# Ledger of designs, part 6: VHH binders against Ras guanine nucleotide exchange factor efc25 (efc25)

Target 1, 234 residues: Ras guanine nucleotide exchange factor efc25 (efc25), of Schizosaccharomyces pombe (q9usu1r752to985)
Amino acid sequence: TPEEFASQMTLLEFDYLKQIPSREWIFRSWVSRDSRSAVRNYINFSNCFTYWIINCILEKKNTKARTAVISFFIQTAYKCLSLQNFSTLMSIVSALNSAPIYRLHAAYKLVKAEDIICLSGLREIVETKKNFSTYRALLRKAELPCVPFLGVILSDLTFIDEGNPDVLDSSPHLLSFNKRHRLADVVADVCRFQSSSYEMQSNTDLQSYILHRCRFVNQDLSYLFDKSLSLEPR

## First folded at step 17 (VHH; from J6 with Y102W)

Design K1
Fold by ESMFold2 at other seeds, look of step 18:
Structure K1 (fold): chain B 234 residues (1-234), chain A 121 residues (1-121)
Amino acid sequence: as target 1 above (234 residues)
Amino acid sequence: QVQLQESGGGLVQPGSSLRLSCAASGFTFSSYAMHWVRQAPGKGPEWVSSISGSGGSTNYATSVKGRFSISRDNPSKTLYLQMNSLRPEDSAVYYCARDLEWSGGSYWDYRGQGTQVTVSS
């Protein structure tokens, strides 16, 4: 069911988040593409999951079957929002917004109106215009437990610099101090998220199934787009 | 280890053109999608453009499409942004940024120090 899937994805994503040791925030271990980085492992899982959704939809032979899978993931993303699992929510919307899936107009035409309205609201949350302003507002209001989307956090860490004009004629020492303070604030927020727990009961069989099915999925977007064209020609 | 260095910024009049360059080192440049990201005073970073590792695929923010052109030269490890028909709202520090490789959007794991572009009003 969408509820059970969302709950177990939330526990999986939260486990990935909790496993990131503090040293990675300090040394930014993901920059080297080091295979030992817990952050990179999490990104790889998230990418696999996104492409797994795309493959699940495109492997269905008829339009009604594809519609059913699309509806399932819309409902799953909505449940993720209620669990404050923004990471899985982002992955699902990313898959549904991907070129191979977004263009499946025949399948989307058969999706129930209520699910289409739901998807529209979810798309608004992930909108990148104005530096993710909708997502950031929701995250600020979120109570713990919460799984934030790390892509925004990692990008924020990349763009923290001297450049804030609110400060008077700052010396190099004052600018360096302010930069370190902003970095510390971002890291402190991540540590807050890592320090809570979800109450949901683990279903280790379902979690193992998800992990197994996500590994090594086809991520060739050109191939997937061509497959999309064969299923719903222009 | 990773190094990105932007250049080519300056003060120009509206309607002018500028070409920004970004010299890359310390990583396999051709393996990474690259971005231009700009930041005006008091604002958050704004994605401008991206280009695939091979150079075969480019994307642009709606605000710059048709005026800006991203390109890369993989042998010289250099990223470019040709900016035409510049407007005062294009004034910002322009950063060369390496793609984080998280699907579904533009996210970055490294950037240079930036180059200032100022279009006088």
Scores: ipSAE 0.708, ipTM 0.878, lowest interface PAE 1.0, mean pLDDT 87
Fold by ESMFold2, fold request of step 22:
Structure K1 (fold): chain B 234 residues (1-234), chain A 121 residues (1-121)
Amino acid sequence: as target 1 above (234 residues)
Amino acid sequence: QVQLQESGGGLVQPGSSLRLSCAASGFTFSSYAMHWVRQAPGKGPEWVSSISGSGGSTNYATSVKGRFSISRDNPSKTLYLQMNSLRPEDSAVYYCARDLEWSGGSYWDYRGQGTQVTVSS
């Protein structure tokens, strides 16, 4: 069910979040590809999950079957919002907004009106305009436990940081002090999210199924777009 | 070590053009989508434009479409932003940013120190 799937994805995502050691926030381990990074492992899982959704939809040969998968993931994303799992929510909306899926107008036409309204609301949450203002407002109100979307957090850390290590500002002491304070605030906030627990019961079989399926997905957008064209021609 | 160095900013009058450059080193430049992001004082960073690793795909914020053009030269590891018909609201520090590689959006894992663009009459 969408509810069970959302619960187990939330537990999976939360496990990835909790595994990120504090040193990665300090040293920004995800910037270098030469080092092992828990942040990069999480990003890779999230990307695989996004492409898995795309593949699940495109493997259905029947328009009504594709509609059913789209509806399932809309309902899953809505439950993720209720669980305050913004990471899975972002992944699902990203998949549904991808070029191969967004263009499936015949399938979307068959989606129930209430699910279309729900999807429109979810799209508003993930909208990038005004620096993710809708998402940030929801995150600020969120109680623990919560899985924030790290893409926004990592981008925030990037724009607080000085960038090149050898570039000096005209007022280096003042900028360094203020930037260290802002960095510490962002890091403290992510550590706060890491410090809680979801109380849902783990379904090991479903979690293992999801992890296994994500490892074998086709991520070739050119291939996926061509498959989309064959299923719903222009 | 990853490095990004922006240049080409300055003080110009409304309607002027500027060309920004960003020199990249310490990573395989052609493997990454790249972005221009601008930040005015007291504001959050605002995405301006993106270009794919090959240079084959570009995208722009609605506020700059038709006026700005992003490009890259992979052999010289250089990113560019051609800025035409500049307006006072374009005044900001412009940053070259490397893509975080997270699907579905423009997110950044590294930026340069930026170059100031000031448009005033």
Scores: ipSAE 0.717, ipTM 0.885, lowest interface PAE 1.0, mean pLDDT 88
Fold by ESMFold2, fold request of step 22:
Structure K1 (fold): chain B 234 residues (1-234), chain A 121 residues (1-121)
Amino acid sequence: as target 1 above (234 residues)
Amino acid sequence: QVQLQESGGGLVQPGSSLRLSCAASGFTFSSYAMHWVRQAPGKGPEWVSSISGSGGSTNYATSVKGRFSISRDNPSKTLYLQMNSLRPEDSAVYYCARDLEWSGGSYWDYRGQGTQVTVSS
C-alpha cells in the first residue's frame, strides 16, 4: 500500500540521515569524491530511488498499468508529506516531473482528479521559486521526527562557507562571527533532525526489496526518454 | 582540490552586455553539470542558469531567459555566461557552482569567490 511504502521509505531515509557523522557537516566531506562519504552514499540511494520510480512506470506495457503506478506514487508522496519525509517527497516529484514521465499525457489523463489535485499541491511544495520558500516554510513549522531534503541544506552550506573574511581587516571578528554563526545554525538544525525517532514498525522484507530493486536501475535519461517515446509517441 | 574562479564582472550601464568566465580545476570538469548563481545584498542565492557536462543541455531562470546564454569549453575547463540587455535588477555577485549530482534539481556542492556585476546609470 502507499501508506506502508511511505512508512518504510521514511525509515530507510531516516537511517541514512542518522548515519551521517557530525564531522561530515563540519568538513563537508561530500565535496571531495576521493573520500568515502555517508552524505554521498545517501545521495546515491536517493538518486537510485528516483530512477527506480521512472523505470517502474516505463516497464508497464499498457496505459492503465502506467496510470496505476503513477497514482500509487502520488499517494505515497502525499503520505510522505504527512510523515514529514520531505526527502522521499522530493524524489517522487522529481521522478514524475522528469522528461520521460512528465510527457506521458495519455497515462496522466486517466489519473483520477483527486490524485491530480494532490500532485499539484506536492509540486508547489518542491517548487524552487523564491529559494524554495514553500518548502522552507513547511520545514520551519515541522515537529520532530522529520526527514529534511538535504539538497537544500547542502546548497545552503555551500553559499555560507566560501569567501571567509580577511581576519586582519577593519571588522574581522564581526564578519567571521556572523558566518560561523550561520554555519552553526544550519548544522544545528541538521543535528536536531538526526536526534529523534519514527515510531513505525520496521518491515525488513519490504526495505530489503526496495534496496535490492534500486541497485540495478537504469539511470540513462536518454535511454529512458526513448523508451517513453516508444510507449507514447508524439 | 576543487577550485572555481569567476571573472569578467564590472560596472556597466543598463542595456549593456557582459561576459563572465569561470576557470575550473581540481576535478574532471566535463563530468559535472555547472551552474551560475547570483546573490544580491540581503537576499538569498538565486539560480540563474545550468549546463550539462557535455554542454548539450541548458536551462535558464525565467527572469533571464532570452537575455543570458550559458556555455562551456571543456578542453580549457571554462564556464561562461553571456549577459545581454542588462538591467539594474541583474546587479549581484555572480558565482559559478558545481552540481551536487542530486537528481531532479539544481543543487550545489562548491562555488567560487564570485564576481561583482553592477548595473546602474
Scores: ipSAE 0.713, ipTM 0.881, lowest interface PAE 1.0, mean pLDDT 88
Fold by ESMFold2, last read:
Structure K1 (fold): chain B 234 residues (1-234), chain A 121 residues (1-121)
Amino acid sequence: as target 1 above (234 residues)
Amino acid sequence: QVQLQESGGGLVQPGSSLRLSCAASGFTFSSYAMHWVRQAPGKGPEWVSSISGSGGSTNYATSVKGRFSISRDNPSKTLYLQMNSLRPEDSAVYYCARDLEWSGGSYWDYRGQGTQVTVSS
């Protein structure tokens, strides 16, 4: 069911989040792609999951089957929102907005109106306008437990740490203090999310299935787009 | 190890053009999508444009579409932003940023020091 899938994805994503050691926030270990990083492992899993969704849709033989998979993931994303799992929510919307999937107008035409309305609301949450203002507002109101989307957090850390503009502050000592204070605030916020727990029961079989399926997924976007064209020609 | 160095900013009048460049080193430049991100005083970073590692795919924020053009020269490890018909609201520090490699959006794991663009009327 979308509900159980959302619950188990939430537990999986939360486990990835909790496994990130504090030193990675301090040293930004994900910038060096030569070394192993818990943050990079989490990103890789999230990317695999996004592409797995794309593959699940494109592997279906007919339009009704593709519609059913699209509807399943819309409902899953809605449940992720109620669980405050913004990371899985972002992954699902990213897959549905991808070029190979977004263009499947015949499949989308068969999706129930209520699910289309739901998807429209989910798309508004993940929109990048005004620096993710909708997402950030929801995150500020969220109670723990919560899985934030790390992409926004990691980008924030990038724009605090080096080369910050000195347009409003010409004092070198004050600039250094403000920079370190802002970094500490972001890191403290991430640690807060890591310190909570979800109470849902683990389904080890479903979690193992998800992890196994994601590992071998095709991530070649040009191939996937060509497959999309063959399924619904221009 | 990773380094990004922006240049080409300046003070110009509305309607002018500027070309920004970004020299990259310490990583395989052609393997990464690259972005231009700008930040005005008191505001958060605003994504401007992206270009794929090969240079074959480009995307632009609605506010700059049709006026700005992103390009890259992989042999020289250089990223460019051609900015035409500049407006006062384009005034910001412009950063060259390396893609985080998280699918579905524009996210960044490294940036340069930035170059100031000021469009005064």
Scores: ipSAE 0.705, ipTM 0.876, lowest interface PAE 1.0, mean pLDDT 88
Fold by ESMFold2 at other seeds, last read:
Order: C-alpha cells, then structure tokens, then sequence
Structure K1 (fold): chain B 234 residues (1-234), chain A 121 residues (1-121)
C-alpha cells in the first residue's frame, strides 16, 4: 500500500538523517572520499532507492503493469508530502523524471487523470528554477517532524564556504563573519530536523525488504535507457 | 586536497565570446560529473551546464542552450565553458563545481573561487 510504504520509507530516511554526527556538518566529511561518511552512506541509499524505482518500472513486460507501478509511486510521493518527507518525495520524482521513465508515453497515457494532476503538483515542488523557491517555502512552513532533502542543504553549504561574490564586496573582516553566520544558520536548521521523531509504528519486515531490494540495483543509466527503448520503441 | 581554479573571465561587450577554464586536482577528475554554476550580485546560485565524467553527456539551462558549450579534457583535468553571444543577463561570477553524486538533479560538494564575467555596453 502507498500509505504503508511512505510511512516506512519516512522512518528509514529519518533514521539515516539522525545518524549523521554533528562533526560531519562542521568538517564536510562527504567532500573527501578517504573516510566512510554517514552523509555519503545516506546519499548512497537514496541513490539506490531512486534506481530501484526505475528498475521496478522497467522490469514489467506490459504497459498496464508499468502504469500500475508508476501510479503506485505517484501516490507514495503524495503521502510523503503529507508526512513532510521531502527526501523520499525528491527520490520518487527524480526516478519518474529520469530519461528511461519520462519517455514512457504509452504507460503515462494510461495513468488516471487525478494521478497525473498530482504528479504535476509534485514536480512543481521539486522545480529547481529560482533556486528551489517552492521547496524552500514549504520547508520554512513545515513543523517537526520533517525529513528535509539534504541535496539542497549540502549545495547551500558548498556555496557559502568559498568565493561567494556577494560577500567579496564587503571588508575582509565582515566577509569572514558573514560566512560564519550563514554556515551556522544552515547547520542549526539541520540539527533542528534531527532533534524530533515520527510517531508511526515501525514495520521491520517491510523496512528490511526495502533495504534488501535496494542493495543490488542496476544504476547504469545508458543500459536502463536502452531497456526503455526496447519496451516502448520510438 | 580537492582544488578547482577557474579562469578566463573578463569585461566584454554584448555579442562577444569568452572561454572559461577550470583546473582540477586532488581527485579522480574523470570519475565526476562537473558543472558550471553562476551567481549574479544579490541572487542565489544558478545552474548553467553539466557534463558527465566521460564527457559523453551534456546538459544546459534553457537560458544558455545554443549559446554555451561545456567540454572537458580528462587527461589535463580541465573543464571548459565556451560562451558565445553573451548578453548583459549573463553577467555573474562563474564557478566550476564538482557533482555531489546524488541522482535526479544538479547538486554540488565543492566549488572553486569563481571567475567574474561582466557583459555591458
């Protein structure tokens, strides 16, 4: 069921978020590949999940079966929005927007109109134009608990850390303090999200199933695109 | 020690061309997708273009498509942006950025100091 799947994905992603030690935010442990970063582990899981969705759709041999999987994940993403799980929401929309899946016009034609309208709204939330303005507005309004999408947070940290021209025009001492203040604001927000909990009942069987299925997925996008072409030729 | 250093910016007139370069070191350059990201005064970062680690796949923001060309030379660990038909709205600091390796979008874990591009009459 989309509801149960969304709840358990939310608990899984929240556990990954809570496991990130504060030192990783300070030292940006994910930039160097010398160590095993908790942030990098979370990114790897999220990538596996995104590609798992792509594989689930492409392994279905007939168009109606692919449509059913697409509809399931649209409904799951909508439930993630209501749970304020923006990370799973981003992963699902990323999978559905991927080249192998986005081109499946025959399968999308069979999706119910209400689900297509829902998907359109979800795509608007994750829209990157104007620096994720819709997503950022929703995140500012969100109450705890919430799973933010770390990709935006990590990119923000990157553009605060060095060579921002807006701070270059300031005096050297003001440049240093403005940078430090902005970094502290981002880190404080992340720590705020880490400090609460979701109240849903854990289903360890379903969580283990998800983790097991994600462990060995094909992430070769060119291979997956070729498979997409064989299923719906141009 | 990851390093990215941009160069090639300047003050030019509308319609001019510029070629930006980014020298990379301290990581396996060919393993990472790379990006150009620009930031105008008082605005947030704007993604411009990306190129896959092999160089086989390129993507562009709609505002620059057809005018800008991204390329890379993996043996010399250098990323390039050829900017043609420059417009005043292209004025910004241009950053070379390394891909975060998060699927489904353009996210970054490291950037250089940037190179200023100013397009004015």
Amino acid sequence: as target 1 above (234 residues)
Amino acid sequence: QVQLQESGGGLVQPGSSLRLSCAASGFTFSSYAMHWVRQAPGKGPEWVSSISGSGGSTNYATSVKGRFSISRDNPSKTLYLQMNSLRPEDSAVYYCARDLEWSGGSYWDYRGQGTQVTVSS
Scores: ipSAE 0.699, ipTM 0.873, lowest interface PAE 1.0, mean pLDDT 88

Design K1
Fold by ESMFold2 at other seeds, last read:
Structure K1 (fold): chain B 234 residues (1-234), chain A 121 residues (1-121)
Amino acid sequence: as target 1 above (234 residues)
Amino acid sequence: QVQLQESGGGLVQPGSSLRLSCAASGFTFSSYAMHWVRQAPGKGPEWVSSISGSGGSTNYATSVKGRFSISRDNPSKTLYLQMNSLRPEDSAVYYCARDLEWSGGSYWDYRGQGTQVTVSS
């Protein structure tokens, strides 16, 4: 069911989040090409999951079957919003907005109106307008437990940490202190999310199934787009 | 060590053109999608443009489409942004940024020091 899937994805994503040691936030371990980092492992899992959704939809041979899979993931994303799992929500909407899937107009035409309205609301959350203002507002209001989307957090750290360290300003010590203050605020916020727990019961069989299915998915977007054209010609 | 260094900014009048450059080192440049991101004082970062690792795919923010052109030269590890018909609202620090490699959007794991572009009326 969408509810059980959303719950187990939330537990999986939260386990990845909790595994990130504090030193990675300080040293930004995901930037180095030679280092294996917990952040990079989490990104890799999230990418595999996004592409797994795309593959699940495109492997269905008829339009009604593809519509059913699309509806399942819309409902899953809505439940993720209720669980404050913004990471899985972002992954699902990214998959549904991908070129191979977004163009499936015949399949989308068969999606129930209620689910289309739901998807429109979910798309508004992921909009980049005004620096993700909708998402950031929801995150500020969220209570713990919560799984934030790290892509926004990592990008924020990039524009703080690799910012201008020059002493071109008339108050170089004030600039350096402001940078440290901003970095500390972002890191403290991430640590706060890591310190809570979800109370849902683990379903080891379902979690193992998800991890197994994501392991070797096709991530070639050109191939997937060609498959999309074969299923719904222009 | 990953390094990105932007250059080519300046003070220009509205309607002018500028070409920004970004020298990359410390990573396999051709393996990464690259971005231009700008930031005006008191504003958050604003994505401007992206280019795939091979250079075969480019994308632009609506506000710059038709006026800006992104390109790259992989042998010299250099990213470019040609900016034409500049407007006062284009005034910002322009950053060269490396793609985070997270699907579904534009996210960044490294950026340079930036180069100032000022378009005064």
Scores: ipSAE 0.703, ipTM 0.877, lowest interface PAE 1.0, mean pLDDT 88

## First folded at step 18 (VHH; from K1 with E101D)

Design L1
Fold by ESMFold2 at other seeds, look of step 19:
Structure L1 (fold): chain B 234 residues (1-234), chain A 121 residues (1-121)
Amino acid sequence: as target 1 above (234 residues)
Amino acid sequence: QVQLQESGGGLVQPGSSLRLSCAASGFTFSSYAMHWVRQAPGKGPEWVSSISGSGGSTNYATSVKGRFSISRDNPSKTLYLQMNSLRPEDSAVYYCARDLDWSGGSYWDYRGQGTQVTVSS
């Protein structure tokens, strides 16, 4: 069920989030790709999950079967929004917006109107144009527990970093104070999200299934696009 | 240690051209997608353009499409942005940014110190 899947993905993603040691936020351990970091492990899982969704859709040879998988994930993403799991929501919408999937017009034509409307609303949340303004507004209103999308947080840290070029005032002490305050605010927000827990019951069989299926999934977008062309020619 | 250093900015008149460069070191340059990101005073970072590790795929923000061209030279570990038909609204600090490798969007894990581009009216 979309509800159960969303719940278990939320628990999985939250476990990844909670495992990130405070030192990684300070030293930005994910920047050095020759080291193993909890942030990088989380990114790798999230990427695997996104590509797993793409593979699940493209594995179906029948158009109606592909439509059913698309509808399942739309409903899953909607439940993720209700659980305030923005990370899984972003992954699902990213998969559905990917070139191999977005072009499946025959499959999308068969999706119920209600689910298409739902998908349109979810796409507004992930819009990048205004610096994720819709997502950021929802995140500010979110109560704990919540799984934020780290991609925005990590990018924010990259552009706030103390000692980097800044277009603010030429006053060194005011500049350092403003940068330090902004960095502390971002780190405090992450720590706040890490400090709570979800009340949902764990289904270890389903979680293990997801982890196993996501591992070593095909992530070659060119290959996946060619597969998409075979299923729905231009 | 990852390093990115931008250069080529300056003060120019509307309609002028500039070419930005970014020297990369401390990582396998050809393995990473790269971005140009600009930031005007008081505003958040604005993605400008992306290029794949091989250089075979490029993308542009709607506001610069047709005027800006991103390129890379992997042997020299250098990223470029050719900016033509510059407008006052293009004024910003331009940053070279390394891709975070998170699917579904443009996210960054490192940037240079930036180079100022000012297009005076």
Scores: ipSAE 0.701, ipTM 0.877, lowest interface PAE 1.0, mean pLDDT 87
Fold by ESMFold2, look of step 19:
Structure L1 (fold): chain B 234 residues (1-234), chain A 121 residues (1-121)
Amino acid sequence: as target 1 above (234 residues)
Amino acid sequence: QVQLQESGGGLVQPGSSLRLSCAASGFTFSSYAMHWVRQAPGKGPEWVSSISGSGGSTNYATSVKGRFSISRDNPSKTLYLQMNSLRPEDSAVYYCARDLDWSGGSYWDYRGQGTQVTVSS
């Protein structure tokens, strides 16, 4: 069921978020060559999950079966939105927007209109053209518990400006203090999300299934695109 | 130890061309997609262009497509942005940024200090 899957993905994603120790925000451990940071582990899981969705769709041999999987994940993403799990929502929309999946027009024609309208709304939330304005507005309004999408947070940390170019009398020490202040604000927001919990009951079997299946997925986009072409030529 | 250093900015007239460079060190350059991101005063960062680790795939923001060209030289660990037909709205600090490696979008885990591009008469 999309609702149960969304709930268990939310618990999984939230556990990854909570495992990130405060020192990683201070030392930016995800920037170093050390691939064992908790942030990098989370990114790796999220990427595996995105590609797992792509593989689930492409392994179905007939168009109606692929449509059913697409519809399942649209409904799952919608439930993730209601759970304020923006991370899983981003992963699902990313998979559905990927070149191998986006081009499956025959499968998409069979998706019921309600789900297509839902997908259109979800795509607006993840739209990047206005610096994620829709996502940021939803995040500002969200109550706890919430799983934010770290990709935006990590990118924001990367582009913290030392000062506005219009402020010509800023000293080097004031610039360093201003940078640290802005960093502290972003870190405080992440800590706020980490401080809560979801009350949903854990289904350990389903979570283990997801983790196991995501670990070994094919992430070769060229291979997956070629497979997509064989399933729906043109 | 990751280092990115942009250069090649300047003050130019509308219609001019500039070529930005970014020298990379402290990481396996060819393993990372790279981006150009620009930021005008009082504005948020704006993604400009991306290039895959191999250089085989490029993408551009609608506002610069057809005018800008991204490229890379992996042996010299250098990223480039050729900017043609420059307009006043292209004025910004231009940063090279390393891809975060999160699928489905352009996200960044490191940037250089930037190079200023100013287009005015």
Scores: ipSAE 0.687, ipTM 0.872, lowest interface PAE 1.1, mean pLDDT 87

